# VHH binders against q9vm92r272to629: the designs that were tried, part 29

Target 1, 358 residues: q9vm92r272to629
Amino acid sequence: LEERMAFIEDYQQTQARSLLLYVREHQPAELISENGTIFSTTLDFALGKVKKMVRHAEHYSLDDARIKPPTPAEIVENQTFMVQSTDVLKSNAKFKVSEKVMAEYARLAGLYLDQIESLRPDYRWDGSRNLWILKPGYQSRGIGIVIRSSLDDILQWTSNNQNKKYIVQKYIERPLLIYRTKFDIRQYMLLTITDTKVSIWTYRDCYLRFSSQEFTMDDLRESIHLTNNSVQKRYKNKTNRDSRLPKNNMWSLDQFKNYLRIMGAPDGSWSKTYNGFKQNLVAVVMASLDETELLQNAFELYGCDFMLDEHYNPILIEINSTPDLSPSTEITARICPMVLKDCIRVVVDLPKNPTAAT
Below, E stands for the ipSAE of ESMFold2; O stands for the ipSAE of OpenDDE; V2 stands for 0.75 times the mean of E and O plus 0.25 times the DockQ between their complexes.

## First folded at step 3 (VHH)

Design u3 (framework vhh_4orz_3; at its last look DockQ between E and O 0.27; V2 from the best seeds 0.00; counts 0 for: SAP .734 > .668)
Fold by ESMFold2, look of step 4:
Structure u3 (fold): chain B 358 residues (1-358), chain A 123 residues (1-123)
Amino acid sequence: as target 1 above (358 residues)
Amino acid sequence: EVQLVESGGGLVQAGGSLRLFCAASGFTFSSYAMAWLRQAPGKRREWVALITSGGSTDYADSVKDRFTISRDNAKNTVSLQMNSLKPEDTAIYFCAADSPTGSWELIYPYDYWGQGTQVTVSS
């Protein structure tokens, strides 16, 4: 129950940000009507929510020790906000305010969004659709993963499927696209443990995985949004998909680098992306170490999935402890055996401290 | 304790020569490929020269025939002889080790890099 309440709060906070993003991206005249059905109090509520989020992020360690259940009045206020904001975002409902008043709300929306995005840079990857991805707690290879936008649908889905222990995570609405098609990057990571000392390794090569269809937020089908090979291998590429994309839905790193050159990407774009991979992976591993049992003289291979934003910054999606190393394309037939072979070199050739007799 | 320490930088007139040294400690030097890289003010870091554990060398086009990389496994040093220096060679020069692990890169504890040595070439 407590997890459910925490998710509902996260959803409502995201709805508030989504409404403010919508207001920022439209001209004030487009948002209003003399016959509008949406109250200005809906905007006041959204601004208040985001203001609280800014205060929380600035003073994280100063939060109150307890979270109170909402009062009946707060429940009604939240419900009213959700109904009104959904009408705006889903049905293009109009505000009943003057253009001058709407322009001031747009200014405030921009101000508050700039503040929260400065404190939480990952929020800049969200759009206005309040989408969430529901994943089974076990590794599914893309099986059983769904994307939903409605709070009621999400709550219903998790209740109907509680035997699968779903994880609910905010969906990234603004990924970088290649030829209007979603992709991710599979990056391998190796942990080696010697005398309770952890070393983190990344593989210099990687590969990209594409969906079989063009990206759209108007259709939440897995063939568009889940780039996992186990999902995409079940789908035929649409005939109107860009012909420059690979028929087997994979690119090598060299193919991606060539794409960057052709598109005139800034010098050093791949280096920036790869450095971001390293920074993300070190941060995640370091945050996990005191929670992780360390085995002497062990190594563990991980498959790490990244997306990119429009500025080529990496977005870590998942770290898979059981990566598939079976060849499925000419690209994996090359890289997967090399990853394994090079693991042996790390284990056998790893430098060791000299003996006292040296 | 792994260390790479560069030395031999300085100020030199165009057309002159310098020899850079990198002393390595705390790892099995003979098993590593060694490289020199450089970074001019306001520019990205670029590679200059590489010498494999087996002694094979490679050079950036901009320094080919002017620079020579060499290694001394007995002293755990790698050297860069820089001849016919040009003002565009002005940079901080870094020594780096590339492990014998194939395409795996050690990222924590972070890669073995020196602190750099300044080379300034006056026109």
Scores: ipSAE 0.295, ipTM 0.638, lowest interface PAE 1.4, mean pLDDT 79
Fold by ESMFold2-Fast, scan of step 3:
Structure u3 (fold): chain B 358 residues (1-358), chain A 123 residues (1-123)
Amino acid sequence: as target 1 above (358 residues)
Amino acid sequence: EVQLVESGGGLVQAGGSLRLFCAASGFTFSSYAMAWLRQAPGKRREWVALITSGGSTDYADSVKDRFTISRDNAKNTVSLQMNSLKPEDTAIYFCAADSPTGSWELIYPYDYWGQGTQVTVSS
């Protein structure tokens, strides 16, 4: 129940930010009509919600830590806001205000969004669609993942599929794209456990996996949005896809570094990305230690999936405890056997004494 | 025996500067990447700065443009110059060495850790 309430609150806060993002992204004249059905009170509500989020982030206290049940009046206000804002975002409903008034709301939306995004940098990944990705908790290599925008659809989906223990998280609407195409990066991680001590390792090589179709938010099909090779290998590349992308839908790290050079990315962009991988993985493992069964003198190999934002910051998407190590492309035929060989080197062959010859 | 010994910590006013030193012994220092990490009370250790055996440097976003890492292979030392210090920089600072293990990089804990040196920044 608490988890459900927390999700509903997050969804409603995301809807308020979505409306303000939409207002910020459009010219005031495009948002209004003399026959408009949406009033300024909808914008006032969204601004109020985001202002509360800013206050909470700036002046957090113990009293603010717990989610309180909404009052009946608050429930009605939230329901009205959801209906009105959804009409704007999904049905192009127009505001019945003057252009000057709309311009002032756009200015305020920009101010409040800048404030919250400064305090919550992860919010820069969000768009105006309030999309959520639902993943089965059994790590299915992309199988069974769905994208939903409706609160009712999400709640119904999780209720109808409760045996699969679905995880619900915000969809990344603003990922870095390469030639208008979505990709993720497979990064391997190794955990070794010795005498109650855990060690975390990252593999110094990785590869990119591309969607078979150009990225579009107008179509939520898995062939566009799920970059897992087990999903993508079922689809033929579309004819409108950029010809510079590989037919096998993978790039090596060297190919990605070359792309960054050609596109004029800042020097050190890859170094920034890789250090971000390391920081994210250490944080996740440390947060999960109490919930993970640790076996003495054991090791576990993980495949970690990342997307990037426009500033080359990594976004951890998923960690797979049973990574596919089959040689599905020229790139995986090279990398996967090396990963396995080098795991043995770490666990069995190398002493932890640096003066020892290897 | 492998040993890393940090020094240079202390109490400093906000906006001030400190320079930390790490003296390494018992291994071939010049072939290892060296890092500085820190741990504030009640928090986990976080990475601050890295210098490779070839001299390339990298920094956490929180310290970028304020901290500078350097090394002296002749003296087996790595240094961290800390400028424009903030109360949030208050922590025990650790020196760590990372040995190459094929293509696997140890990211936690580093192969060798020192005892640390305390940095306290008053407001």
Scores: ipSAE 0.410, ipTM 0.687, lowest interface PAE 0.6, mean pLDDT 79
Fold by OpenDDE, look of step 4:
Structure u3 (fold): chain B 358 residues (1-358), chain A 123 residues (1-123)
Amino acid sequence: as target 1 above (358 residues)
Amino acid sequence: EVQLVESGGGLVQAGGSLRLFCAASGFTFSSYAMAWLRQAPGKRREWVALITSGGSTDYADSVKDRFTISRDNAKNTVSLQMNSLKPEDTAIYFCAADSPTGSWELIYPYDYWGQGTQVTVSS
């Protein structure tokens, strides 16, 4: 129940940001009408909500904020806001305000969004559609993953599938694309536990996975929005997809680096990305250590999936235990055996010889 | 033993400047890319600046044109000149080395990370 409430709050906050983003990205004249059905109170509500988020982020981690149950009045206000904001975002409803007033709201929207995004950089990846991805908690390989926008749909989905303990995550609406195609990066992580000491290792090599279809937010099908090989192998590559994309929907790291050079990415962009991997993974692992019983003399290999933003910052989207190491493509046929072989170096050779190559 | 020791942190007023230093030992410094990262209270650790072994530099957007990373291979040091500091720059700043060796890279515990130096920018 608490988790549900927290999610609802997060969804509503996201909706507020989405509305403000929408307002910021459009000309005031485009947002208003004499016959508009949306009132300025909707904007006031959104601004207030984001302002509150800013305050909380400045003083406390949003993760630590105790969510109080909303009052009946708040519930009604939230409901009204959700309906009106949805009308704007999905049905292009117009505001019944003057252009001058709308311009001021746009200014404020920009200001508050900048503030919250400075505190929460991950919000920069949000679009105006307030989309969420639902994943089964114990399933891998993209099975049962759905993308939804409606709060009611999400809640209903999770209620109907209680046995599968769905994880709900914000869908990244503004990912970095390569030739208009969605991709993620599979990064391997190795955890070793020796004498109650946890060590975290990252593999220096990785690979990219592509969707078989061009990216569009107007179609939420898995063939477009999921990059897992287990999902994509079921689909044919679209004929209009860029010819520079690989037929097997995978790139090696070297191919990606080459792409970065071609695109004129700043020197060190990959290093930035890779360092971001390390930082994210350490943070996630450390956050989980308090909740995990450490087994002595154990190791575990993980597949970590990252998306990138336009600045090549990594976004961790999933960590998979017992990742698929099958040689499904030429890329995985190369890297997977190497990863396994090199794991042995870390787990077996290194303890025997601390100077051994890893 | 690989060691990275940060220095130069402290309290500074907004608009002021600081220069951070990182002294490296225990590895072939000239072969490594060096980076500065920071972690602000309640925020995730973020990448700030990078300098490759060849001397190419890159910066986070938030610090671009204000911060300058440099290295001295003869002294095994990397520096971060921070100008026009803002309260938002308040964080613990860490020096890190990007090791080119090994297929698996140990990222924790931080053999290639410093202990960090506190930078506080007052309004």
Scores: ipSAE 0.538, ipTM 0.816, lowest interface PAE 0.4, mean pLDDT 89
ESMFold2 (binder alone), look of step 4: mean pLDDT 81; pTM 0.818

Design u4 (framework vhh_4orz_3)
Fold by ESMFold2-Fast, scan of step 3:
Structure u4 (fold): chain B 358 residues (1-358), chain A 122 residues (1-122)
Amino acid sequence: as target 1 above (358 residues)
Amino acid sequence: EVQLVESGGGLVQAGGSLRLFCAASGFTFSSYAMAWLRQAPGKRREWVALITSGGSTDYADSVKDRFTISRDNAKNTVSLQMNSLKPEDTAIYFCAKDTYTPSTGWEVFDYWGQGTQVTVSS
């Protein structure tokens, strides 16, 4: 119930940011009409919501920063805002303000969004659609994953599917695209635990997985938005998809590096991306360890899924504890046996000789 | 044997500065990336900063623009300069070493030691 309340608050905060993103991304003249039905109070509400988020992000004690149940007045205000902002975002409703007033709101929206995005860089991945991805709480390889935009739909879906214990996460609306197509990167991680230390290993080789058709936010079909090979292999590539993309919907790391070179990416972009993988995975593993960790001889192989932002920063999507190692394509037929072979060497050789030079 | 010895922690007032040191031995220091991690009482460990063998750096969002990681290959040390310290920075700080074998595609960060305590008062 507390988790439900926290999600509702997160959804409403995201709606406020979505409205401000929409305002920032459009010319003032496009947002207004003399016959407009949306008033400046809707923008004032969104700005106030984001300003509170900025103040909360500056709070020093997280133990004291708990979500309070909304008052009846706050519930009504939030409901009114949700209706009005949804009319703007989904029905193209116009504001009944002057162009000069709208330009000032756009300026303020930009300032407050820049401020919250500097404190929460992950917010830069969001668009104005307020989309959420619902995943089963077990390894699924894309099975049972759905995308929803409505608060009521999300709450109803989770209630109707309680046996699967769905995880609700904000959908990444602005990923880096290659030839207008969505992709993710499969990165392997090995975790080893010994009596003296915890070690987190990342594999130097990886591969990309592409959607079968061009990316669009106007259509939420799984063939566009879910890049898992188990999902994508069911779909034929669209005729108007860029011909430079592979028929098997995978690229090797070398092919990706070649793409970065051809597109004129800054020198060191791949090194930045790979180091970002390492940092994200170390942070997640360290956050998952108990305060009084029990060190014992153990190892586990994980498949980690990343997307990239426009600056080649990695966005961690999922960590899979039972990664598919089958030779599903020419690329996986090469990489997966190498990963397994190298796991044996690391697990057998390095624990007995931790001072071994590279 | 590989050893990483952290030092430089202590008690400091909010807004103050501290510099942490990690003395490394038992391996070819200049060939490995180095990192700093931290853990506060009752909280999970988190990474803070890293520096590659070539000198490229990266930082956790919570410390970006306040902390600076650096290395001295002649002295086999990695340092963390912490400025504008906040009470939330209170933690035990750990030094970590990256390991890579030429016969495999795996790279690892290892941390070994008791760390150094940093306490930031309000």
Scores: ipSAE 0.297, ipTM 0.625, lowest interface PAE 1.5, mean pLDDT 79

Design u5 (framework vhh_4orz_3)
Fold by ESMFold2-Fast, scan of step 3:
Structure u5 (fold): chain B 358 residues (1-358), chain A 124 residues (1-124)
Amino acid sequence: as target 1 above (358 residues)
Amino acid sequence: EVQLVESGGGLVQAGGSLRLFCAASGFTFSSYAMAWLRQAPGKRREWVALITSGGSTDYADSVKDRFTISRDNAKNTVSLQMNSLKPEDTAIYFCAAGSETGSWELVYSEYDYWGQGTQVTVSS
């Protein structure tokens, strides 16, 4: 109930950012028409919404913000904004303002977006379509995952599938693509527990998994947007896909490093990416330890999935507690046995914390 | 017995510098990766910097280009040079050790450190 209200607020805030991003990314002349149906008040609403987000982000540490039910007037204002902004974003509706006025709104949109994105760097990869990914709360290996753009569709989906306890997350609309194709990176993580004390390890080798089809936002089907091998193995590679991509839909780390060299990526891009994997995984493990009790003397192997932004910053999308270690391609036939073999070599040979007897 | 003793902390103003030291004993120091972690008031511990037995270094994004980790195998010490300090760097800093094993890299360990750390306070 409270989660529903929080999601609706997130969705509306994302719509405001989406509209401003759309305005920032188009020429003013392309956004206007003398017969336009969208008025400047729609932009004023979006700017006000993002300005409020900036204020709250700056003062978040002072108090946990509670979502309050909107007043009837606020409900109407939000509904009007959603209709108008959706007409712009989905139907190319035009603003009835002068080019000079639109140019000023584009400047303000850039200013306000820069402010919120400096406080929330994750917003930089959201895009302007307000897409959300819905995942079943139980382990599914990619099964049952859907992408939705409509608030009503999302709420209806979760209502119709309450038994699966869906998790709703913002879809990453602007990941780094390789030859116009979506990919993710499988990174292994090992947790070792000794006398309730945790050690976190990352595996120095990894691999990339490609979608079977060229990336497009015009089609939200799983063969384009879900890079899990359990999903992708059901699909044939399309003929319009770049021929430089592997037919088995995987690259080794060495192949990725070679790609970075060929494309002229900055020196140290891979090191930056790998450092980001480590930081993200340590943060997630530390946060989860507050909610769980761990068994003594245990080994826990995880498969962690990342996407990258245009600056080679990693975006963590999933942690799988039962990673598929089957040799499905030449890449996994090589790496998975090595991962398992190396787990046997993990040794913590330092003495346990000594406790003096009284 | 393994012992890790941190030193070099203190109070500095924003923009200042500090150098932390960790003196290690009781194990074959040159065979271990060494790390610095920190814990700010009311927050979880976070990894800051790592140096492998082979000398390769790695840093958290929050400290990249400001902090430099180094080691001296002859003296069994690891150090952290902290430049351009920010109030957000205020924390207790801990030294940690771990074995390198094949292709697994130790990123964080609660098991591999001893002592109370060294306090770093950065005023604005």
Scores: ipSAE 0.433, ipTM 0.684, lowest interface PAE 0.5, mean pLDDT 79

## First folded at step 5 (VHH)

Design k5 (framework vhh_8ghr_2; at its last look DockQ between E and O 0.75; V2 from the best seeds 0.00; counts 0 for: unsure alone 61.4 < 65)
Fold by ESMFold2, look of step 5:
Structure k5 (fold): chain B 358 residues (1-358), chain A 125 residues (1-125)
Amino acid sequence: as target 1 above (358 residues)
Amino acid sequence: EVQLVESGGGLVQPGGSLRLSCAASGFTFSSSYAIGWVRRAPGKGEELVARISPSSGSTSYADSVKGRFTISADISKNTAYLQMNSLRVEDTAVYYCAKDSPTGSWELIYPFDYWGQGTLVTVSS
């Protein structure tokens, strides 16, 4: 029940931010009509909600972080806001205010969004669509993953599929795109354990995986949004896809580095991205160690999936404990055998040669 | 032979600033080693808070410190710095300077090969 109430609150807070992003994204004249059905109180509510979020974030050490049930008045206010904001975001409903008043709301929306985004930098990855990704708790390699926008649909889906123990995460609406196409980066990580000491290794090479379709938020199909190779191999590339994209939907790291150079990315952008991969992976592993018992002379290979934002900042999406190492393209045919071979060198040969190049 | 010596820790009030220094010997920053700052709060595990590649100047930060901490390196002094602004009580920890040694096809990213002795930062009213 606490988990469900926490998600509903997160969804409602995200809706408020989504409305303010929508307002900032559009010119005031586009948002208004004399016959508009949306009152300015909807904007006042969204601004107030974000202001409360800013106050909460500034006071990190709250005595009671548990969600409190809303009062009856708050329930009605939230419901009214959800209906009106959904009409704006989903149905292009118009506000019944003057252009001058709408312009002032747009200015305030920008200010409040800047405040909360400085405190929660991950909010910069959000858009105006309040999208959530639902993943089954068992390892799926993309199977059974869906993207939904409606609160009722999300709650119904998880109720109907309780045996699968779905995880609900905010969908990243502003991923970096290459030639209008979504991609992720597969980075391998190795954990080795000796004498209760954990060593964390990253593989120097990696590869990009592209979706088979052009990116759009108007269509939530897996062929557009789930870049896993196990998903994408079931689909044909659309013929209107940019011809510069690989037909096998994979780039080597060298191809990505060349792309960064061509697009004029700042010097050292890949180095910064890769250091961010390493930083994220160390952080997540170290956070997990307090709750695990270590086995001596063990090793585990992981497939780590990252996305990038428009500034080439890494976004850790997933760490897979059973990565598929089957060669499916010329790129995986090269990399996957080398990853396995070099794993064995690290596990077996490193104690014999402290300068080993594996 | 490789040695890292931290300095600049101390007691500071919330919202204050400190600058940590890490003087290196036995290697030169120009060889593209990564230098990191790792912190350990009492009774907690280690957190990599910042990393720099001194030759390129590329930096990365933990989410907990983004926008507040800045790592830098002065190659001529063979010294790395961590500027810590807007300090919070949860930043209280022993801060260690460390370097990696990236070799082979698998890069060891934790634990770092060489560590300093640490410098204590206490954030308290």
Scores: ipSAE 0.298, ipTM 0.644, lowest interface PAE 1.4, mean pLDDT 79
Fold by OpenDDE, look of step 5:
Structure k5 (fold): chain B 358 residues (1-358), chain A 125 residues (1-125)
Amino acid sequence: as target 1 above (358 residues)
Amino acid sequence: EVQLVESGGGLVQPGGSLRLSCAASGFTFSSSYAIGWVRRAPGKGEELVARISPSSGSTSYADSVKGRFTISADISKNTAYLQMNSLRVEDTAVYYCAKDSPTGSWELIYPFDYWGQGTLVTVSS
């Protein structure tokens, strides 16, 4: 129940940010009409929500545990806001305010969004559609994953599937695309525990996975929005997809680096990305260690999935224990055996010889 | 012998700024390793705050400090820096400078090797 409430709050906050983002990204004249049906109170509400978020983030770690149940009045206000904001975002409803007033709201929206994004960089990847991805907690390989926008739909989905634990995550609506196609990067991570010492290793090689379809937010099908090979192998590549994309929907790291060069990415872009991998993984593992009993002389291999933003910052989307290491493509047929072989170096050779190559 | 010496810590009010320095000796900044700032708050675990590859200048940050902290390195001085702006009470910690080690295909990313003694940063009103 508490988690549900926290999610609802998060959804509503996201809606507020989405509205402000929408306002920031459009010209004031485009947002207003003399016959507009949306009032300035909707904007005030959104600004208030984000301002509150900023304050909270400045003074407190955004801990969902500190979320108070809303008052009846707040519930009504939230409902009204959700309806009106949805009308704006989905139906292109217009505000009944002057252009001057709208411009001021746009300015404020920008200001508050910048503030909250500085405190929560992950919000930068949110779009204006307030989409969420639902993953079964016990399943892997993209099975049972759905994307939903409606709060009611999400809540209903979780209610209908009570026997199944679902993870609800904000869907990244503005990922970096390659030739208009969604991709993620599979990065391997190795955890070793020796004498109560936890060590985190990352493999220096990785590979990219592509969707078989061009990316669009107008169609939420898994063939478009999931990149797992287990999902994509079931679909044919669209004929209108860019011919430069691989038929097997995978790139090696070298192919990706080549792409970066072709695209004129800044020097060191990959290094930045890779460093970001390391940073994120350390953070996640450390956050998890507090909850985990450490077994001595243990190791575990993980598959970590990252998306990128327009600045080549990585976004961790999933960590998989016992990742699929099947030779499903030429790329995986090469990298997976190597990863496994090299794990032995870390787990067996290195303890025997601290100077051994890993 | 590899040595890292942190400095620049102290007491600061919320919203204030500090600049930490890490003077490195016994090695030269290269592409084969990274320099990191790790902090340990009282009663909390370690957090990697920022990381830099001195040779390339590539940086990464924890989400908790992104936009507020900036890690940099001066190769000529063999010194790394952490500029901390908009400090918060939750930033209170001992801050350590650390260096990773060169590895093969598997890169050790945690823990870092060669930690300094740390410098205390206290953010309090």
Scores: ipSAE 0.518, ipTM 0.847, lowest interface PAE 0.4, mean pLDDT 89
ESMFold2 (binder alone), look of step 5: mean pLDDT 76; pTM 0.767

